# VHH binders against q9xw16: the designs that were tried, part 51

Target 1, 132 residues: q9xw16
Amino acid sequence: MSGWNAYIDTMTAAAPSIKRCAIVGAADGSVWARTEADNVFKASEEELKTFVALFNDVTQVPAKGADIEGVHYVVPRTEESLIFGKKENTGFFAVKTKSAVLIAVYEGPNEVAAQVRKAVESMQTYLNNAGY
Key: E = the ipSAE of ESMFold2; O = the ipSAE of OpenDDE; V2 = 0.75 times the mean of E and O plus 0.25 times the DockQ between their complexes.

## First folded at step 3 (VHH)

Design e22 (framework vhh_8ghr_2; at its last look DockQ between E and O 0.02; V2 from the best seeds 0.00; counts 0 for: pae E 9.6 > 2, placed apart)
Fold by ESMFold2-Fast, scan of step 3:
Structure e22 (fold): chain B 132 residues (1-132), chain A 123 residues (1-123)
Amino acid sequence: as target 1 above (132 residues)
Amino acid sequence: EVQLVESGGGLVQPGGSLRLSCAASGFTFSSSYAIGWVRRAPGKGEELVARISGSGGYTSYADSVKGRFTISADISKNTAYLQMNSLRVEDTAVYYCARGYPPPLPPGQFDYWGQGTLVTVSS
């Protein structure tokens, strides 16, 4: 097993509304760790390559949206190193670190989105400080 | 087959220095893993003394060895090292290298272990 699975566990424990998540390589979208079994993160290799390339210029993303696990999300706006999207009662937050992209898919009303964002950004800061 | 092989143990006098090596095979050093050094002495429990990420980007040390021990990794040789300076009698132990979770996570379980190498500090 990958040592990165412990980072998945940390994020899901911090924000119980996270339903599925993954840590992928920023350069190529290769999966380092993901949720599995009943909460398997289902994105294809091709989709992840396309998704991580969005961080090359996040300003283009709101015009087209983003696809995760075959689901098209509306991206209302982006911030540097942050892409988030919504589709009805579901959403995602994705953040880029030096070497990785963290993707968390959640379900729930807008009130839970803040907790999910906090968990993902906390991990982003932690990994950047560790050189990742 | 994943293997970790330690070398460099031996007898040294207090205040002396010793360098341990941990050669890995069956996997390549990467950001997905850490290499740790764990010691065990007769009458004492196990102690994680140092940890390094496989990429070499982050290290951590036990308070008992801070300032005296340095962990490093040579990715091209797939080998981790523990440089032990200012050795004390209480550093006498069998030293194991092990693969585990990368920093900054707290010390946890390790999935592969070497055979161990004996370090004796005496005189």
Scores: ipSAE 0.011, ipTM 0.169, lowest interface PAE 9.5, mean pLDDT 84
Fold by ESMFold2, look of step 4:
Structure e22 (fold): chain B 132 residues (1-132), chain A 123 residues (1-123)
Amino acid sequence: as target 1 above (132 residues)
Amino acid sequence: EVQLVESGGGLVQPGGSLRLSCAASGFTFSSSYAIGWVRRAPGKGEELVARISGSGGYTSYADSVKGRFTISADISKNTAYLQMNSLRVEDTAVYYCARGYPPPLPPGQFDYWGQGTLVTVSS
């Protein structure tokens, strides 16, 4: 394995309910890696620039929600480096590292969400410890 | 075809400054790539001294050059730069520009390399 694609594989293996995910630059939303092929992560550059900027003040996000892949999510919960979005039986977790934002879109009930959160937070910790 | 062409090397005294350039062709700088400066000196292996995302948003430096070297990119010229200040004799090396991905892979995994430019720091 090489490059940032290995980290995509690690997260999807840790939480099989993740349907699509990406690693994007925290400063500008540029895509460093994403799920590809049949399950491509389809967010536009403009959408991603807007999305990563939410981390500039997470306290304002629950009031306005968040958009990813053209889908609007309610945001019932944020933490300093975490945004959780929910829509019907789907959701996302996004976490910020020193230099990147990890985004995982999943399907399933709330019990599945805990596994997804664990996968992205484990990678967040790993990347932060590695200087990213 | 992808090419990287370094320039700006030369002879300089300790404490001096040089600015290296890396002109890219065959691809457009973007956040999908990183540009790194790797140096090789006699008796040392390859050292990744600095890198920048192709969009200019992420930079990192080796501890040996922090505070002295600055990497930058001019997207409109498709060119990356390495400003080297407070040069020391130990900075003497051939400096290579290389294309990789953020985070950069080990130097052996960069996909395109320039031919190198010699920097000599001598009293």
Scores: ipSAE 0.007, ipTM 0.141, lowest interface PAE 9.6, mean pLDDT 83
Fold by OpenDDE, look of step 4:
Structure e22 (fold): chain B 132 residues (1-132), chain A 123 residues (1-123)
Amino acid sequence: as target 1 above (132 residues)
Amino acid sequence: EVQLVESGGGLVQPGGSLRLSCAASGFTFSSSYAIGWVRRAPGKGEELVARISGSGGYTSYADSVKGRFTISADISKNTAYLQMNSLRVEDTAVYYCARGYPPPLPPGQFDYWGQGTLVTVSS
């Protein structure tokens, strides 16, 4: 287990609705850590490379949506360092740090989204302050 | 909303003792978090004094306070403590409680802070 796995565990513990989670390089989509075992984050590095590139121009993402793990999500809106999507009773939050992208895929009613967002944004702030 | 509220600061003579408290709300102490005490002395930078995991199983101290200060947590009260013994004039500072995450991230990185409590050690 890499040191980065501890942060995966921290996010999943903070938001039980998170089903799968990953920390990837913002530059190339390389996987630094991800959920495994029964909740394997299944996105390929090729897919992740495409995904992280969305942060180069987030303004265009709502018009075309975003794909994670072969699933297409509607993206209602974006922020400079935040992309979130929805599909039925599932969704994702993706936040960008200085050098990483944190991705959390969750399942549940819309009410659980706030807790998921808080978990990933808290980690975002922590990592940014740490220089990552 | 996450909040941290410090208390217990005050004036004390060298060699004296003081106990600081940090009451946390908006989250529950667990192994998913860490609590730290950070102090700022006038004209000096921040110094991480002590750190404890949310479960209380992990503690660390700055060399400057080892053997004198003890960090602890009461999970049932969602409160962290800093027992300060054998206080010195150079311990004078504003002491902040802060929430962070467990290692392996570098010490001193936190996402929420309290308002701080002043500790003055003077003869």
Scores: ipSAE 0.017, ipTM 0.262, lowest interface PAE 7.2, mean pLDDT 90
ESMFold2 (binder alone), look of step 4: mean pLDDT 81; pTM 0.816

Design e23 (framework vhh_8ghr_2)
Fold by ESMFold2-Fast, scan of step 3:
Structure e23 (fold): chain B 132 residues (1-132), chain A 123 residues (1-123)
Amino acid sequence: as target 1 above (132 residues)
Amino acid sequence: EVQLVESGGGLVQPGGSLRLSCAASGFTFSSSYYIGWVRRAPGKGEELVARISGSGGSTYYADSVKGRFTISADISKNTAYLQMNSLRVEDTAVYYCARGYPPPLPPGQFDYWGQGTLVTVSS
C-alpha cells in the first residue's frame, strides 16, 4: 500500500481530537489513505466524489451544507481552499491542495477546533510545497 | 543546524531506573513535530519505544514498555525526557532521540537523530 497513512498519523498526533481522517484525490475523491478499524472513515466513493466537487465553487457551500459519512453538516462560511462545519458534538475541516483533499472529523466542543484546523492547514502547506 | 543531544544512559541493575534527556536546538517544540525514542539492541532492528507530539498533546508507548516508561516534554526548555522504571535485561539497547515530521520531510520518518546513548541492564 501507499505510504499516505503516515500523513494521517501526523495529523492525528498534532491534533488528538481528530477521530477520523482521510486523504482523497481532488479530481475524483478516490481514497489515498484513511483511518481504519475502530476509527474507520466511513464515507462512500459517491459521497467523496460529491464532496470534492464542492471545492469547484466554495461560495455556494454555506447555502447547502456538506455531507460527510452520511452526516449533513451546517457550513457557516468557507475560504478559497477550506470547508468546515459542525453538527452537534462533531465537526470537520477539509482543505484542498493541488492534487488532494484532506478531511478531518473531530469530536468535542468548538474550543478544540483551532488545533484541528492548524493540523490540517499545516499538512496542506506541506503537500502543496511537495507538489501535491 | 538542528541538533538532538542525549544524556542519562548508563549501567543499571534489573529493577532499577534511568532518566534519559534529549536537548533540542535549531528548532522549537510545537504541534508540527514528533519527538520519539527509538532503541536498537544487538541483533535486532529498530523499535519505537515512545513518542510525544511537540505540543505534549499525545503520547505513544510500545507494548514492551507500557506502564514502565513515561515520555514527557518541557517545551520551555526544548527538552524531551524518557523516564525508565522497572528496567529489565531485555531493555539493554542504544536509545536514540529523533525528530519527526517537520516539512518538507514525510511524517513518521525521523529526519534528525541524536548520537544515541547506551543503556545496559545487567546484574
Scores: ipSAE 0.014, ipTM 0.116, lowest interface PAE 8.4, mean pLDDT 84

Design e24 (framework vhh_8ghr_2)
Fold by ESMFold2-Fast, scan of step 3:
Structure e24 (fold): chain B 132 residues (1-132), chain A 123 residues (1-123)
Amino acid sequence: as target 1 above (132 residues)
Amino acid sequence: EVQLVESGGGLVQPGGSLRLSCAASGFTFSSSYAIGWVRRAPGKGEELVARISGSGGSTSYADSVKGRFTISADISKNTAYLQMNSLRVEDTAVYYCARGYLPPLPPGQFDYWGQGTLVTVSS
């Protein structure tokens, strides 16, 4: 085991409405850990390379949207280290740390989105403090 | 700025006791952090002797100190302690307080370290 699966478990425990999530390298989109089995995160290596590159200039993302697991999401706005998107009753939050990008895909009403964002941002702070 | 400051080290006779303190600043103890005590004697590698993690205060100890050392944390004072009883000459080392990760991550992963405090056990 990579040890990074423990971070996946921590995020999903903090926000049970996360359906799938992953931790990937910020430089190349390589998968460090992801949800498995019935909740397997299915993004390809090529898609993840494209996705993490969005953090090089987040201001361009609202005009184009973002693709995760072959699903196109509308991105209403971005913050320096945060990209989030919506598609009907589903969405995602992605945050960049020093070395990683955390991606969480969720399904549910508006209060679910707030819980997922809090969980992902808490983990972002934790990893940044750890030098990752 | 995150800092961990150790105190309480010193010289003690075999069979004696010492209590080390680790004062944290720049963050608060919470369910998100673990605190460990790691020691290093000259010419030896690092040994994680005690760890406390989670808001519930789950603890673990190295076999070499189990039954003699007790780790605790005072969340309101943002301070962790290592109570060392029945000290032996081989416990002589520099003791570091370090901030680490909650289960299920393995013990021994730390992101911030104190400066260390010297414990000398000598007759």
Scores: ipSAE 0.013, ipTM 0.156, lowest interface PAE 8.1, mean pLDDT 83

Design e25 (framework vhh_8ghr_2)
Fold by ESMFold2-Fast, scan of step 3:
Structure e25 (fold): chain B 132 residues (1-132), chain A 123 residues (1-123)
Amino acid sequence: as target 1 above (132 residues)
Amino acid sequence: EVQLVESGGGLVQPGGSLRLSCAASGFTFSSSYAIGWVRRAPGKGEELVARISGSGGYTEYADSVKGRFTISADISKNTAYLQMNSLRVEDTAVYYCARGYAPPLPPGQFDYWGQGTLVTVSS
């Protein structure tokens, strides 16, 4: 049984530079699906609850950054439904849908980041159109 | 070796209550799985009664049972429950526990099924 794992697989196939990712509930940060085994997404329940709450007011995030998997990221700017950050050679994109937040952690330069963003935003559009 | 074992069925009067349990082994509950309760009455098709994500965060109910039945999961015990209140004669069926897709995804094909437990609601 795949459940939400099929969507994780779709995103990682579209952007192989995604090292770890997850789909979590927008209201509480509960994990719906995440990468496992050699690329396990390691964020704690408490950290994810804090992280999804950032979408309540994204304008405050660039001043303080964001924490994912115990790593502090610099957030240069935000858009209404998008938070992204960088720390050296790693980064993340997080997008909010009606019911979910998609988080993808990647490694690589800005060219890689563009591919990861496209994969995450494509899934965001799909889920929003499906009512999720 | 994945197994789902139901218990708690029986005979009950209209207006009564029963609690069904579904003990899972051979896999752990996670957000990628849902546990569903599907019932099958003699001469009728299957009806998905309730579904819960493995994480316990999302639930779904058939309109016929909404407000009367409650699905829950104890992740640490790897067990799902169906609390059935205000039972009606129409709820008489064999109830199956099954593993499938998590809400809000469509349930899809359930890949593992329990053996079923009979619930009879009559006077």
Scores: ipSAE 0.005, ipTM 0.155, lowest interface PAE 9.8, mean pLDDT 83

Design e26 (framework vhh_8ghr_2)
Fold by ESMFold2-Fast, scan of step 3:
Structure e26 (fold): chain B 132 residues (1-132), chain A 123 residues (1-123)
Amino acid sequence: as target 1 above (132 residues)
Amino acid sequence: EVQLVESGGGLVQPGGSLRLSCAASGFTFSSSYAIGWVRRAPGKGEELVARISGSGGYTSYADSVKGRFTISADISKNTAYLQMNSLRVEDTAVYYCARGPLPPIPSGYFDYWGQGTLVTVSS
């Protein structure tokens, strides 16, 4: 999307192991920007609406897991504005800002996961500081 | 290449009116994009004052200008307008026309900007 794609590019440059990612509205899950073409982020509008609602009470998420792109992830724990999950060699990190939810899907071992988390949290901090 | 060119700025006394124009080239107005007016006063941050979808089906305004400013678009001329009425000294700013995403995406994420036009409200 116009303007927001620069933030997608920034996150993927900081963590090349991000396979797909998106920035969506926190209130409704509307897509602001996402990776496209060979790296298209495939979540439906209905799935994203359900997903962003998880941030209303993150403490309930480990009991039920989370669905992204039709894939069910085990969520081992959450933090106030962070949901992350794992399924075999794939995983995701999702963080909430005032207005947005950032979702990054990655593939690789724990060292890769740490890099992806850092990239997503850095963007979260930037957007929150900008008032978004 | 996308280009936005503002006109219509100038000096006006408090209570007066101005109409700003934003002529766009390199894209056609459509429901896929918004045209907005963003202002920056000396020593202040940026404020999105008004936004319109290219189709004209959606408009939004900042609380500071609601009821005084009206945004509109002429699709045939590929031009957006900001009608500013009941101007106050605190409306003094450089006004930028910008293309950006539709709400609820914030104003900081507009991708193409005009060069700005100065509006001075002073007696």
Scores: ipSAE 0.000, ipTM 0.129, lowest interface PAE 11.5, mean pLDDT 83

Design e27 (framework vhh_8ghr_2)
Fold by ESMFold2-Fast, scan of step 3:
Structure e27 (fold): chain B 132 residues (1-132), chain A 122 residues (1-122)
Amino acid sequence: as target 1 above (132 residues)
Amino acid sequence: EVQLVESGGGLVQPGGSLRLSCAASGFTFSSSYAIGWVRRAPGKGEELVARISGSGGYTSYADSVKGRFTISADISKNTAYLQMNSLRVEDTAVYYCARSYPPPLPYGMDYWGQGTLVTVSS
């Protein structure tokens, strides 16, 4: 395999509760890779451009929430380079690297959230160390 | 000491089958590790053809081999397998078993086997 899809495969293997996932450019929200078919990540590039801009000031995100795939998520808090949200049994983790934003949408109780977070943060560390 | 040992390579006719084995020692297969099969033909770069989580919970394949190759793991034997069916001349390469922690990325493996040669020809 070549290309960014292999990184998505790596994250979903580490956390099978990830239902949809994407890797997008941090500057413009351009899609580098996304899950497809029955697991298609449905966010438009315009929505993703808006989403990646949230990382310019993560402290304002909890007051507004975040929109992914046309779904509005409550964001309880943020950390540097990390935005995460919840809507009933669906949640997401998004992390920013030097050049990319990784977005993973998962389904299940909060008990699976830790595995998803670990998977995206491990990838974030790897990509930062690789210069991305 | 972590070690991966491949076996099962050889000469096969187009349309034939081979099963590659990767015996691991120095660590135990678990969800914290992933095992991949990477191939390299002379004059070509490396291609990750198949991947399995160490727990066996997830597999993925390169488009070039999807439907023909199957990766599996026997956790009790600490061994991963690559079943290669409907082999083509372009599958000729040295096949490497590789581990990753964190999970494998293209070229992001932390331990490699020695490699086993697969030749598909008449």
Scores: ipSAE 0.012, ipTM 0.153, lowest interface PAE 8.9, mean pLDDT 83

Design e28 (framework vhh_8ghr_2)
Fold by ESMFold2-Fast, scan of step 3:
Structure e28 (fold): chain B 132 residues (1-132), chain A 123 residues (1-123)
Amino acid sequence: as target 1 above (132 residues)
Amino acid sequence: EVQLVESGGGLVQPGGSLRLSCAASGFTFSSSYAIGWVRRAPGKGEELVARISGSGGYTSYADSVKGRFTISADISKNTAYLQMNSLRVEDTAVYYCARGLSPPPYPGAFDYWGQGTLVTVSS
């Protein structure tokens, strides 16, 4: 399972504006890998179970927003396998693969958001192609 | 000692079928390992054509073979298979069985490789 940490490293190298990120199971929100130490991703197991369940009907998410690490984010819109949100100068991108949900929390202006989205979507494509 | 031994390659006509086998020894198929089939034709780069998790729960295929090739594993026999249907001349290559960690540590990560088996598709 610890082998998933290499994918965390790949995403953060591709988008240095990612502050914290995690790869979790799509079915239950179980953590496969996450950033640690000074960049620890702090979401609880219960919060992650709630979060991954949002992908069952992403159309409902803009009306209520989403909670990650105890922070409530405004979700302006969603796509079938993508939820993203904003809270002041902080934001996140979350994408669903066949078996996983990738969550990346970033800090910075709108120009860094595009880089973070690209990194997360590239990893989503890779993992789907790898059967995850 | 970890070993992967491929078999089942050979000459086949376009539209035909072959089943490749990969017999593993020195480790057990488990959640910790994945098996991939990687091919290389002369003058071309490596292409990962199929991958299966050690538990058999997750499979993936290159777009070039999707719908034609099926990867499977028999955990009790510690053997992985690649069923190749509707074969095309461009499928001609040496096919390698390779062991990777599951989950994989990085794209294309394999730590042990078989000797390769030649598949020739020609009329």
Scores: ipSAE 0.013, ipTM 0.190, lowest interface PAE 8.5, mean pLDDT 84

Design e29 (framework vhh_8ghr_2)
Fold by ESMFold2-Fast, scan of step 3:
Structure e29 (fold): chain B 132 residues (1-132), chain A 122 residues (1-122)
Amino acid sequence: as target 1 above (132 residues)
Amino acid sequence: EVQLVESGGGLVQPGGSLRLSCAASGFTFSSSYAIGWVRRAPGKGEELVARISGSGGYTSYADSVKGRFTISADISKNTAYLQMNSLRVEDTAVYYCARYGPPLPSYGFDYWGQGTLVTVSS
C-alpha cells in the first residue's frame, strides 16, 4: 500500500476546487495515489499510459488535445513539464517531476484555475526536491 | 511477502572495489519506490549512503561516498547494485538494502534486508 495519499490530501486542501486528482508514475502511468469515493479519479491504466507519454514531446499536444477520464480537453499551449487543458467549465493541470506526473481536474472560473495551478506546481517543486 | 536480499560483501584491501547486489521480491521496481543502501559501523549511527528511484531516473549519495560509490538498478532483474570503488577503512560496516517509501524530510524505509558485512583492512 502506497502512502502517497497524504500528498493527494495536501493538494486538495491547498485547492478545494480540485474535483479529482492523481499521482502517477512518469515512466508507466501506474497510479501511486488518487482521490477516491465520491471524487474517484476514473482514468484507465491504458489512458494514463498514453497520457504520461505526452510528456516525451509536449510540443505535439496543442495540435491534438489530451484525454483524461474519457474527456477530450483542448490544450492551448504547453511548457516543458506542464500540460493544461480546458473543456467548458472544467479543466486540468498536469505537471511532470523526475519520477511522477501529478494530474488535477477542477471546475470553476479562471481564479480557481490559478489556485489549482499553484497547488500542483508547489507539489511538483516539493517532490523534485525530495528526488521524485 | 516483500523481501530484499543482499549479497557481495566481504573482505577487501584499502583502495579496492566491491559490488553489492540487492535482489527484490514481492514487489516490482517502479517509480513509486526508491531503493537505498544504509550502513552501520560499530559505534556509529545509521547512514544512508546512496538512493535510487525504482525507475532508475534519480540517484543521490552521501557526501562521504560521492564520487566513489555508484548506485544502479536493473529493472528487468528487479535488482539494485552498489558499486564501491576506492574503499577506505572507514567504509567498514554492515550494509543494508532498504526500500524507501514516499518521500520524507529525513531518511526512512518500509522494508530492509538482513545486511551484508563489508570489511576494509590491511
Scores: ipSAE 0.014, ipTM 0.284, lowest interface PAE 7.7, mean pLDDT 83

Design e3 (framework vhh_8ghr_2; at its last look DockQ between E and O 0.09; V2 from the best seeds 0.00; counts 0 for: pae E 9.5 > 2, SAP .714 > .668, placed apart)
Fold by OpenDDE, look of step 4:
Structure e3 (fold): chain B 132 residues (1-132), chain A 123 residues (1-123)
Amino acid sequence: as target 1 above (132 residues)
Amino acid sequence: EVQLVESGGGLVQPGGSLRLSCAASGFTFSSSYAIGWVRRAPGKGEELVARISGSGGYTSYADSVKGRFTISADISKNTAYLQMNSLRVEDTAVYYCARGYSPPLPPGQFDYWGQGTLVTVSS
């Protein structure tokens, strides 16, 4: 078991609305850990490579949106290390650490988004403070 | 038996420098482990000052010491170091070396600690 799986569990426990989650390399989109079984994170590494590259210039992302697991999301706005998207009753939050990108896909009304964001940003802070 | 032994502490004037060493035994530095320097100042809680993965690939610092302190490791000697420059009075503390894991595993970040070395910064 990879130690990174524990972080997947931590995020999913902190925000029950998270359906799928992944930790990937910020440089190349390589998968370090992901939800599996009934909630398998389905994005390919090729897709993830494209996704993590969005962080090179987040200012352009709202104009074109973002794709995860073959689903296109509208991106209302971005921050330097944060990309989030919405699609109907679903959405995602993606945050960048020093070396990784944390991605959480959630399902529910807009009100659950705050908890999801808090979960991934808390993990972002923790990992950054640890040098990752 | 896992052991960590700190050395290099002492009295220094503000603006001075010290280099702490942490000699580890009972385990070998590797990518699975991490070494941290934690300090405890009088009347204050513990503060993680710096952390380095066993491979040396990942380092982190508290904001209070960024730009002044440097953590490093010599794998061949199984020893970690903390180079402290531009020391301030508020850096006065007992400095502990501690073993953790990479990546860190909540909730306990460190499982073994040294006895600590005192660093006193005073004019």
Scores: ipSAE 0.024, ipTM 0.403, lowest interface PAE 3.9, mean pLDDT 92
Fold by ESMFold2, look of step 4:
Structure e3 (fold): chain B 132 residues (1-132), chain A 123 residues (1-123)
Amino acid sequence: as target 1 above (132 residues)
Amino acid sequence: EVQLVESGGGLVQPGGSLRLSCAASGFTFSSSYAIGWVRRAPGKGEELVARISGSGGYTSYADSVKGRFTISADISKNTAYLQMNSLRVEDTAVYYCARGYSPPLPPGQFDYWGQGTLVTVSS
């Protein structure tokens, strides 16, 4: 199994509202690790290729939204290395590192979103400092 | 020099319990490392059985052992443990303790390995 599974475990432990998450290659959307079993992250590699390319110009994303796991999310906010998506009582945060995109899909009201964001941004900082 | 020394293997009946130890030297448990238990049964490949971050913040388990095995660490003794309960014949294997980084660095998951300890589950 992939050595990247430890980072999946770290993020899900840090923010229990995360239901599914993945680490994918920033260049091509290839899956380095994801939640498995009963919480499998089910995005196709073709969908992920399209998704990671959104980071090439985040300013266009709010107008179009984003698709993950076959679900369309509105994107109320982006930053240079962050995309926030929302659909009903669920949402996602995605952040880009030097080499990867971290994606966390959560459930809950907006009050839990800050903790999910903190979990993925802390990992983003860690991986960037490690050269990833 | 980094060393990992396993102990606690042996013969046990199905349904029994065993506790493996992995004494580490040449480094201290920290957030920079992870400790794993990997097993190899005769004629089978390696299986990562359990993993613990050096910070103790997360553990993970192979599906085959979830609910039966528990990995832990005692930082003051620089030792990791694998508590194995409800043992089955298919748990028979040589169990290796291994160190890697947390987060892992490509290409490999573990950079140092112990010599292994044999666990035999048989009636």
Scores: ipSAE 0.006, ipTM 0.147, lowest interface PAE 9.5, mean pLDDT 84
Fold by ESMFold2-Fast, scan of step 3:
Structure e3 (fold): chain B 132 residues (1-132), chain A 123 residues (1-123)
Amino acid sequence: as target 1 above (132 residues)
Amino acid sequence: EVQLVESGGGLVQPGGSLRLSCAASGFTFSSSYAIGWVRRAPGKGEELVARISGSGGYTSYADSVKGRFTISADISKNTAYLQMNSLRVEDTAVYYCARGYSPPLPPGQFDYWGQGTLVTVSS
């Protein structure tokens, strides 16, 4: 879905500390859109299928962590529709909508994390209201 | 009734400047809404030029206008602005302001549109 690339652009414009991000199908992790070129989101289809399945039972995630782009992240806690994690100076926020999962990988201190979370949660709200 | 009313368009020479205004009524600028400026030149599709969240915290620009255009919002006046500097003949278009949900959306994803204001850049 090439039209979904505009939503990637919207999120990265809202939070410039997002280094890579993607919008994937909630059922199977199929990529709808992702950042490209120098900031390409590198996760494989197999990794994404595993990742979106974490939303089936988020309570298990803090014990095991989560893998994105071959990087293992510590997940300190989860919320019903939110998984987030840190590894050194990198982190991610992933939110589930009715039909999609939005994943944003960022770099920087905790103050930029708040901006990234706000951007992905705003998009989550928009997509849910739009029926996605 | 939601309305968006543009003003400030006109004829300007290459290298000149214009400031467009978009006055909103029937809703208030908030974190739930965003304003985009979308332009349409004769024979071309729509291009999202600039966008701002209703809270004023986030802005973005098309590559074609980065460094030349600035979007801003006066929340107290419920009005968004597009400051256009270093104008080029290629910037000639009808400029629309449009409301979307926050974050701002691409053209065609907006739910309310203004009437448009013509900007002509010509020598």
Scores: ipSAE 0.006, ipTM 0.166, lowest interface PAE 9.5, mean pLDDT 83
ESMFold2 (binder alone), look of step 4: mean pLDDT 80; pTM 0.814

